# VH-VL binders against q0atu2, part 186

Target 1, 119 residues: q0atu2
Amino acid sequence: MLDKKARIRTSREYRNVFEKGKRLSGRFLIIYYVENALDNNRFGFITNKKIGMAVIRNRIKRQLRAIVREYQGQVKNKHDIVLVARAGIGKSSFEGMEKDYIAIMKKAGLFARNANKID
Short names: E, the ipSAE of ESMFold2; O, the ipSAE of OpenDDE; V2, 0.75 times the mean of E and O plus 0.25 times the DockQ between their complexes.

## First folded at step 9 (VH-VL)

Design t19 (framework fv_daclizumab)
Fold by ESMFold2-Fast, scan of step 9:
Structure t19 (fold): chain C 119 residues (1-119), chain A 119 residues (1-119), chain B 106 residues (1-106)
Amino acid sequence: as target 1 above (119 residues)
Amino acid sequence: QVQLVQSGAEVKKPGSSVKVSCKASGYTFTSYYMHWVRQAPGQGLEWIGYINPSTGFTRYNQKFKDKATITADESTNTAYMELSSLRSEDTAVYYCARTDEWYGYMDVWGQGTLVTVSS
Amino acid sequence: DIQMTQSPSTLSASVGDRVTITCSASSSISYMHWYQQKPGKAPKLLIYDASYLESGVPARFSGSGSGTEFTLTISSLQPDDFATYYCQQYNDYPLTFGQGTKVEVK
């Protein structure tokens, strides 16, 4: 679970990341990211109905939060990052989502050191 | 049923203004962005801009920044686009279309409004 | 601005043909969609996020591609498929469409 301070909470904060941020796509995820003026990173999570029913979307959000939490120490500080689940994410395993997250974060230059595996 | 219904065709003189409406029904109006797209006779699609009805935030194609003004009225679930200083080159079918903020696919379109500019 | 260029601009085909339309972006993009437009009608979403079929769209339509090259394929053309097809990028503002590909009767 992510600490409250590490979550993007308001529509205004999500809008800021969307409008001012950079975008990078992976296989199952798109990230939007922008530097913030805080001492910490904040994460947001977006799923839509094309992924599946609310139960499935909520499960995907929980799994993405778990992945983000696992690799939290690798992420360069002072960023707001929104993870947007692509339509195909429901067909992915947890490990597939994790692999995609690591790949896109590295490509974005947002990982500061070697990432730990969940295992 | 989700639908967007636009106002009827307009014939306008050069130098005048026109305001096209797009009335939304069957969904939560403030949960989707509303885009405007035009299509000149026999030509392709050209993006004008969008509004976030929940905040009033607008983004325009720079080509249309001083031509188009997009607004929304939450009380009537209606988006508007006003075109000023009309010229013959503004003759086109104008469409409204909704997207969610993050995925940007235009899944529901209005039927279109033909604006003809002639003397 | 990202330019989207479609090829061909016009395609003559017969019912039962496999039809392929290409869309090239002037820079690498990660997010694009395909629309179908019939005369006198608004565009209709066919494929979102390059490869996912919109609900209610027949399975003969498929999309593929990444980076700068994207393809829309109709595996066995039906009479209902004679229309103009547009690609659209959602990578950067302004949003841009390809010029369109008209699929007409041979």
Scores: ipSAE 0.243, ipTM 0.792, lowest interface PAE 4.3, mean pLDDT 89

Design t2 (framework fv_daclizumab)
Fold by ESMFold2-Fast, scan of step 9:
Structure t2 (fold): chain C 119 residues (1-119), chain A 119 residues (1-119), chain B 106 residues (1-106)
Amino acid sequence: as target 1 above (119 residues)
Amino acid sequence: QVQLVQSGAEVKKPGSSVKVSCKASGYTFTEYYMHWVRQAPGQGLEWIGYINPSTGYTRYNQKFKDKATITADESTNTAYMELSSLRSEDTAVYYCARTDEWYGYMDVWGQGTLVTVSS
Amino acid sequence: DIQMTQSPSTLSASVGDRVTITCSASSSISYMHWYQQKPGKAPKLLIYDASYLESGVPARFSGSGSGTEFTLTISSLQPDDFATYYCQQYNDYPLTFGQGTKVEVK
């Protein structure tokens, strides 16, 4: 799972990313991202009621955390990144969310190396 | 019931300034961002900027950066937009509208304030 | 800035007609909304995230599209639907709207 220090936890920290960060939209995800003053990346996850019932929102958050953890080694260091699940994400597969995450991170210039390539 | 109520119509001379208010009720004022949008007679919608009422952070359309000042008063649940150095081309209906901070759809709008700039 | 261009600028239609309004973005976008504005009133959110119907909006309204081309469809026009419609991108700042499409009586 994601290390505790790799998570955005407070409302103030989330708002800093929203207000000061850049934004990029994918098919199922929106990312907000900004450089931080730390030596590590931090991730946040946002879902709202338009996505569906709590059980669906909880599944999506769990799956997004798993995807972020899997690809954390490819992310350029020193960033706070918030993943916002779009209304249509509830209809996506795990693989669909993963593919979208990789695509938007690459488009944002946040991947240090090709996420589909084994080093 | 959620609503935004704006101040009444204003008639101003060129070179003066105007301050329009937008009073929120029926929701937690600090949980939503407040946007300002204008519409000149017979024309389309033009985004001016937004404020986060909980922090006072603002973002402006560059076109309005030296002309518009957006503020919020948490004690009265009121957002303001001040427009300086008025010209006849600033004649428009000015709207406030709230957004969920992550999704950016303007789901509740004020009724609009007509500002007329004439000699 | 992302420019949003609507087509047509004016559309004449009769009650019962199927109406389609197009919105073209100057660059690929993946997040946009549609608003309806009646004379003398504030805009009203109609469709969010290109294809999702806002609560309380009649089912005759629908949205579709991706990339640079988006459409708003009214399956069977009602008297209450004669209005101006605006698309809006929420892909990047500054936020931009289309110039509007006025749906008027034929």
Scores: ipSAE 0.418, ipTM 0.836, lowest interface PAE 3.0, mean pLDDT 90

Design t20 (framework fv_daclizumab)
Fold by ESMFold2-Fast, scan of step 9:
Structure t20 (fold): chain C 119 residues (1-119), chain A 119 residues (1-119), chain B 106 residues (1-106)
Amino acid sequence: as target 1 above (119 residues)
Amino acid sequence: QVQLVQSGAEVKKPGSSVKVSCKASGYTFTSYYMHWVRQAPGQGLEWIGYIDPSTGYTRYNQKFKDKATITADESTNTAYMELSSLRSEDTAVYYCARTDEWYGYMDVWGQGTLVTVSS
Amino acid sequence: DIQMTQSPSTLSASVGDRVTITCSASSSISYMHWYQQKPGKAPKLLIYDASYLESGVPARFSGSGSGTEFTLTISSLQPDDFATYYCQQYNDYPLTFGQGTKVEVK
């Protein structure tokens, strides 16, 4: 995720999502999400020390950004979404992380396709 | 049974090189990192580096960057460590050990290979 | 590099004793493991992630601690437990081990 507009950057912005947002847990991921007053979505990524050492955390973060970028066109507009990697995500394949992301986003009603289904 | 079997003891002259093998069985070779650790006579354990057999990616302890070369052959489920420019200080038992990519605990170890460097 | 320092370096104990080994990290760490090594043998994993007992390891072994101070305890020492014990951190590269604690017969 190269676009600066699509990223949650500040501690204040992360705090807002955690305090006011809804939470859903998947197998390897937790998402926190809240509607924003902007014209676009913003994503944040958290991989804490319980996940593993820096090389593993950085790999996971890079892979999650790639997944989010691939599916960005399916996400309902005007949301701030924070992905928190759970303990155990390092044992997942890229495909496993991708499947978990899709499942959580669908359950949250955040994929535009699900929300805009024709009756 | 999950097992790592290493090549036999080596006696080498200063300035030569040695290549130690570590053959894996009983598990999916590409699903675990393979680490190398040495132990000089009467001393503790010292980490050399690891390889991810699925990608060929290697990480080394900087102390061993110009000494050790770690490789893996997926077709034979065998990891290798080559030591170059041997000195008497390289006399040690060399172990291979597997880890998951997450917690980094070494749950299965090879039996060790004694490398003796003497003139 | 993160330095792992064990205390004591050597201890003498009798069968049935409670044995405690400490490992201190030079900076706060989240992941650390304990290994047992007997003479002429490869190390064996005992405890992973500070407190989880590896499968097949007797319940007399336990681990605790967080941050910079970690402890391995053997509640009632058995003859099979005379060995050298090592802690290891998995927080930063290079991976580092403590210098070892030798548990020997009193």
Scores: ipSAE 0.005, ipTM 0.552, lowest interface PAE 14.1, mean pLDDT 85

Design t21 (framework fv_daclizumab; at its last look DockQ between E and O 0.78; V2 from the best seeds 0.60)
Fold by ESMFold2-Fast, scan of step 9:
Structure t21 (fold): chain C 119 residues (1-119), chain A 119 residues (1-119), chain B 106 residues (1-106)
Amino acid sequence: as target 1 above (119 residues)
Amino acid sequence: QVQLVQSGAEVKKPGSSVKVSCKASGYTFTSYYMHWVRQAPGQGLEWIGYISPSTGYTRYNQKFKDKATITADESTNTAYMELSSLRSEDTAVYYCARTDEWYGYMDVWGQGTLVTVSS
Amino acid sequence: DIQMTQSPSTLSASVGDRVTITCSASSSISYMHWYQQKPGKAPKLLIYDASYLESGVPARFSGSGSGTEFTLTISSLQPDDFATYYCQQYNDYPLTFGQGTKVEVK
């Protein structure tokens, strides 16, 4: 699970990331991201009904949080980042989501060039 | 039933202004963004801008930043678009359409408001 | 701005025909939608995220593509499908639509 401090919690904070942030799309994910003033990173997660039923959406959110937690030490500090699950994510494997996350974060310049799981 | 209902057709003289309304019902108004799109007779769709009813934040197509003003009244679940300094080239059907912001597809549209600019 | 160009601008077709409409982006995009518009009516969301059918849209409609080239296909045209179709990118602001493809009776 992600620490409470590392979570975007309010709808207003989510909308700040959408309105002021940059956007990049990957195969299964879209990220929105903006620099914050908090000395730490915060993450948000968005799914909608088009992905599937609640049990599928909840599994995807849980898996995305696990991926983010595993790589959080490699993310440039002071960012609010929202991960938006695309319609096709329900058919992806955990490894597929993980690879997509790494690729998008590297493309955004938010990850080290050769980022891998934190040892 | 989710619906957007727009104000009626307008005939305006060059140099005047017009304010079109879009009343939302059947959903939480502040949970969605409201876009405005126009269509000149026999032509395609052109994006004007959007508003977040929750935050008041607006984003405009640069082509329209000096022409259009988009507002929202949360107490009446109504979005507005005002066009200033009307020219014959502004003759078009104007549509409001809602978006869940993260996904950006316009899933519900108003019926359209024809604005005719003629001397 | 990302320019969206559709081809053809107009096509004549008969009921039962396979219809293909192409949308080309001036730069690589990964996220786009298709809309259908019938005369005198507002556009209707048809396909989201390039390849997924909106609820209630018949299975004869399909979308595909990536990068700069996207395609909308109607496998067996029905009378209800004579309309104008628009692609729209959601990759960058300003949001842009294609010029439209009018599918009319042959």
Scores: ipSAE 0.763, ipTM 0.908, lowest interface PAE 1.0, mean pLDDT 91
Fold by OpenDDE, look of step 10:
Structure t21 (fold): chain C 119 residues (1-119), chain A 119 residues (1-119), chain B 106 residues (1-106)
Amino acid sequence: as target 1 above (119 residues)
Amino acid sequence: QVQLVQSGAEVKKPGSSVKVSCKASGYTFTSYYMHWVRQAPGQGLEWIGYISPSTGYTRYNQKFKDKATITADESTNTAYMELSSLRSEDTAVYYCARTDEWYGYMDVWGQGTLVTVSS
Amino acid sequence: DIQMTQSPSTLSASVGDRVTITCSASSSISYMHWYQQKPGKAPKLLIYDASYLESGVPARFSGSGSGTEFTLTISSLQPDDFATYYCQQYNDYPLTFGQGTKVEVK
């Protein structure tokens, strides 16, 4: 599980990322990211009812948190990053989600220079 | 039911201003962003900008940056768009439309407001 | 700006026909949204994220595509389907629409 300090928790924090951050769309995910004034990264996760029932949405969030946690140490510091799940993610595999995350994070240039990630 | 109801048609002289309203009902006003879209007679759709009702944050199409001002009133669940320095080229039907907070499809539209600019 | 180009601009068809509308983006985008508009009415969302039907939309509508090419298909055109259709991208600002495809009676 992500540490409390590594989570975006308030509506204000989420909206700040959306309004002031950059946006990139992947196959299953949209990421919004912005630099913060902290010494750590924070992650947020967004799903809506079009993804599926609450059980499905919760599963997706759990899977995304697992992916983020796996690569957390390889992400550039001082960023707030929100992952928005798109409708198709409900039918994707975990590996598919992971590949999409890696691809979009690379495109965003958010991985550390010397990151050793799984392709 | 979820709906957006816009103010009535307007006839204006060149150089004047007009303010169109869009009242939301049937959903949490602050949970969705409100977009404005223009459609000139016989033409396609043009995005003007959007507002985040909860924060007042706005984003504009550069083409309309000096033309349109978008505001929102949470107490009345109403979004507004003011057009200044009206010209004949501003004659169009103006729509308000909501999007999910983090998504880019406009699932509910107002009925449109015709603004006619003539000398 | 991302330019959206629809093809064709006008399409004449008969009830029961299979209708295909294409939308091309000037750069690669993740997904496309499709709207239907009838004269004097506001646009109506048909398909979001390239292939998902909005609630209440008949199953004869479908969408596909990726990258720069997207397609809206009506498997069997019904009288209620004569309208103008627009594609829209939310990949980058400003948001942009295709110029529209008018589906009219043959």
Scores: ipSAE 0.381, ipTM 0.846, lowest interface PAE 1.6, mean pLDDT 93
Fold by ESMFold2, look of step 10:
Structure t21 (fold): chain C 119 residues (1-119), chain A 119 residues (1-119), chain B 106 residues (1-106)
Amino acid sequence: as target 1 above (119 residues)
Amino acid sequence: QVQLVQSGAEVKKPGSSVKVSCKASGYTFTSYYMHWVRQAPGQGLEWIGYISPSTGYTRYNQKFKDKATITADESTNTAYMELSSLRSEDTAVYYCARTDEWYGYMDVWGQGTLVTVSS
Amino acid sequence: DIQMTQSPSTLSASVGDRVTITCSASSSISYMHWYQQKPGKAPKLLIYDASYLESGVPARFSGSGSGTEFTLTISSLQPDDFATYYCQQYNDYPLTFGQGTKVEVK
């Protein structure tokens, strides 16, 4: 589970990432990211009804949160990052989502050179 | 029953201005971005810009930066586009279209407003 | 700017034909959509994220492609399919459309 301080919480916070941030697309995910004024990272998650019914969307969000938590210690600090589920993500494996996340985060330059994994 | 209804056709003289309206119904107006797209007679589609009704943030195609002004009124669920210093080459059908900003598809379009600029 | 170039600009076809429309991007893109427009009407979304059909779109429509090359296919053209088709990229601003492909009755 992500700590509450590491969550993007409000519509305004999400809009800031979209309006001011950079965008990068992977196979199953799109990320939007922008520097923040905090000393930590925050993560947000977007699905829509084209992805599937609520049960499917909730499962995808849980899986993405687990992936983010696993690698959060390797992420450069002071970023707000929104993960957007692409169409077709419901047919991906957990490992497929994980691989895609790693690839996108590396391409975005968001993994720190000397970062350590959190727990 | 999601719907965008635009104002009626306009005939204008060169040098004047016009304000086209786009009234939204059947959804939460502030939850989607509103785009404007033009189509000159016999031509393709050209993106003008968008507004976030919730934040007032706008983005413009550089081509239209000094031509178009996009606004929104939350109290009436209406987006507007004003075209200034009209010239003959501004003759076109102007569409409003909503997007889910994270995904960028225009899933609902207005019926279009013909603006004719003639001497 | 990312230029989207459609091919062909016009094609003549008969009911029952297989129709293929190509959209080429000037640089690699990951995210694009297809629209259908009939004369005097607004465009409507057909295919999102290259290959996924919008609700209510008949199964004879399909999309494919990645990188710089994308294809819209109509497996067996029907009378309702005579229209102009546009691709649109959602990779970078400004948003850009292809110039359109008009599918006409032969």
Scores: ipSAE 0.704, ipTM 0.896, lowest interface PAE 1.2, mean pLDDT 91
ESMFold2 (binder alone), look of step 10: mean pLDDT 93; pTM 0.955

Design t22 (framework fv_daclizumab)
Fold by ESMFold2-Fast, scan of step 9:
Structure t22 (fold): chain C 119 residues (1-119), chain A 119 residues (1-119), chain B 106 residues (1-106)
Amino acid sequence: as target 1 above (119 residues)
Amino acid sequence: QVQLVQSGAEVKKPGSSVKVSCKASGYTFTSYYMHWVRQAPGQGLEWIGYINPSTGYTRYNQKFKDKATITADESTNTAYMELSSLRSEDTAVYYCARGDEWYGYMDVWGQGTLVTVSS
Amino acid sequence: DIQMTQSPSTLSASVGDRVTITCSASSSISYMHWYQQKPGKAPKLLIYDASYLESGVPARFSGSGSGTEFTLTISSLQPDDFATYYCQQYNDYPLTFGQGTKVEVK
């Protein structure tokens, strides 16, 4: 599970990311992202009814949170990021969602560079 | 069940204003954006703007910023669009439509309100 | 503004025909939706996010495409399908529609 301070919690905060953020599309995911005034990153997750039944939407949300948590240390600080699941995501594997997330975050310039430095 | 019902046709003089209503039922009014779209006789669809009923935030197509004012009354589940300084080229059918914030499709539409501007 | 251009503007077809409508965006878009409009009625959502059928829409309708080129296909035209079709982008504001494609009886 993500730490509570790493989650977008209010409709106002989601609206800020949607309206002021940049947007990038992947195969199964679209991200909206904007710089925040905090010391940490925050993530939000959107899955709407057109993806499928509640069981499928809840599974997808859990899997996306697990992926985000696994890679949170590689994300540049001070960003609010909302992941929006595309309609086809319900038929994706966990690995497929993970690959899409990494690709889109890298394209957005939000992931660490290929060369990692330990300081 | 889920429906949007608009006010009736209007005939207005040049220079006057008109206010069209759109009453929502069968869903949670504050959970969706409400868009306004017009269609001049024999022409295509033109987006005017939207309101987020939960926050009152509005966004307008720049060409309508000085002409259209969109509001919402949460207590009556009704959205409104007022057009000022009417000219003959404002003659059109005006639609309200329920929109998903993240995917941007408009899945439920009002029946339309014909506004005729004539001397 | 993102310009949406549909081709053709008018299409004459017979029941049973395969109908293809194209929509071209002036820049790459993330979301694209298709609507059907019959005379005197409001538009109806057919396809969302380029390729997904709205609930209740017959399986003869399909959508495909990505980037700047999108297609709506009706595999076997029925009498109920004579209408005007519009594409819509949801990438940037203002939201924009194609000019419409009228599918009429041959």
Scores: ipSAE 0.037, ipTM 0.709, lowest interface PAE 6.7, mean pLDDT 87

Design t23 (framework fv_daclizumab)
Fold by ESMFold2-Fast, scan of step 9:
Structure t23 (fold): chain C 119 residues (1-119), chain A 119 residues (1-119), chain B 106 residues (1-106)
Amino acid sequence: as target 1 above (119 residues)
Amino acid sequence: QVQLVQSGAEVKKPGSSVKVSCKASGYTFTSYYMHWVRQAPGQGLEWIGYINPSTGYTRYNQKFKDKATITADESTNTAYMELSSLRSEDTAVYYCARSDEWYGYMDVWGQGTLVTVSS
Amino acid sequence: DIQMTQSPSTLSASVGDRVTITCSASSSISYMHWYQQKPGKAPKLLIYDASYLESGVPARFSGSGSGTEFTLTISSLQPDDFATYYCQQYNDYPLTFGQGTKVEVK
């Protein structure tokens, strides 16, 4: 479960990240990110109809939230970050999504610590 | 049945301005970005900018920042692009095209408006 | 700005031919789209995110590539496919298109 404070909630907040943020693309994910004026990080998740039916999109969103939750302690503070699922993500494994997330967050310079999965 | 309908062809003198309209129907106007793209006779496509009709936020190709002004009227589901200080080099077909916010593929296009600038 | 360069600029082909169009980006990109434009008409989205067919696009069209090199392939050219094709990057602003590849009758 991702903490309520760590979630981007409104369409206005999502659009702010898209319009003012920086973008980096990975294999299955694109991230948009911008520094915020809060004391914590917030995450958003975007899937579109081109990924597949609602059941597939909902599965992808749940898996991405689980990945973000596991690594949230490694993310540099004061950022709003939106994860956008690419069309090919529907054919990815959980491990594939996780590896892509770690790689893209490191490239963005958003990880403060080594991003090892926490079991 | 999603449709973008643009205003008709214009013939203008150098130094004048022109305002092209793009009326949207068959979808929620504020849920998509509206882009403007031009094509000079026999040439390729050149991106001018976009507007987010929900917020009024605009992003321009730096080349067009002093030339084009993009606006939107939610009450009429119409986007506009005004071109100022027209020169012969501005002779082109101008297209409006919608994209979703995150993926940026332009899936629906207007029919185009020919703007001819001649002395 | 990211420059998109298409090769060839013009291609002459016959119905039934396999046609390949290449798009080269001046820096590595992960996100790009292909459009088809017929004379006097607006462009039409053909392929999004490098390799996925837009709804209603015939299966003879395919896209591939990553990094700086992307390819659009038409496996068996049909009369309706004589058109100009454009690649577009959505990696950075400003959005940029290739100069276009005209596929014309041999």
Scores: ipSAE 0.243, ipTM 0.785, lowest interface PAE 4.2, mean pLDDT 88

Design t24 (framework fv_daclizumab)
Fold by ESMFold2-Fast, scan of step 9:
Structure t24 (fold): chain C 119 residues (1-119), chain A 119 residues (1-119), chain B 106 residues (1-106)
Amino acid sequence: as target 1 above (119 residues)
Amino acid sequence: QVQLVQSGAEVKKPGSSVKVSCKASGYTFTSYYMHWVRQAPGQGLEWIGYINPSTGYTRYNQKFKDKATITADESTNTAYMELSSLRSEDTAVYYCARVDEWYGYMDVWGQGTLVTVSS
Amino acid sequence: DIQMTQSPSTLSASVGDRVTITCSASSSISYMHWYQQKPGKAPKLLIYDASYLESGVPARFSGSGSGTEFTLTISSLQPDDFATYYCQQYNDYPLTFGQGTKVEVK
């Protein structure tokens, strides 16, 4: 689970990322991202009804938050990032979602080069 | 049951204005963008613009920026599109459509309003 | 503006035929959708995000493609499928549609 300060909370904040941000598509995920004026990263998650029932959408959201939390130390600081789940994500494994996330974050240039380095 | 119901056909003289309404029901009006699209007789689809009903923010196709005005009234769940300085080239069926802001698909359309501009 | 070009503009087909329609974007796009329009009616969403079937749309419709080249396929044409088909991009504003492909009786 991500800390409250690391989550995009309001519709206004989500719209800021959508309107000002860059986008990049993966197999199961699309990300929208923009630099923020804060000292930390914030993440948002969008799962629409096309993915499936509420039970499936809630499972996907929990799994995506877990993946984001695991890799948050590798993400370049001062970004608002929204993950949008594509319809096919409901049939993906946890490993499949994780691999797609890593691939799109690397492609976007959002992962720090020396992720193992202590600050 | 989600639906969009538009106002009836209009016959207008060159130089006049027309205002088309689009009443939404069966969903949360402020959760989707409302787009406007026109189709001249025997021609394809042409995008005019959209409004975000929750903020009032509008975006227009540059071709229409000085011609079209899109508004929304959240208290009546109704979107409007006004065209000014009508010319014969504005003769078309005008559609409103509900759009998911993240994916951009138009999943619900109004029935269309025929606007005829003649002397 | 991103130009969407469909091929062919018109095709004649018989019930039971496999029909394919192509849509080409002038630049790489992340989101595109397909619509069906029958005479006197509003367009209807068929396929969203290039390959996902809209609820209530028959399984004979499918979409594929990425980047600049996209295809709509009808595996076994039915009488109800004689219509005009449009692609649409959702990458940049203004939003743009293909010119349409009319599927008519042979």
Scores: ipSAE 0.012, ipTM 0.631, lowest interface PAE 8.7, mean pLDDT 87

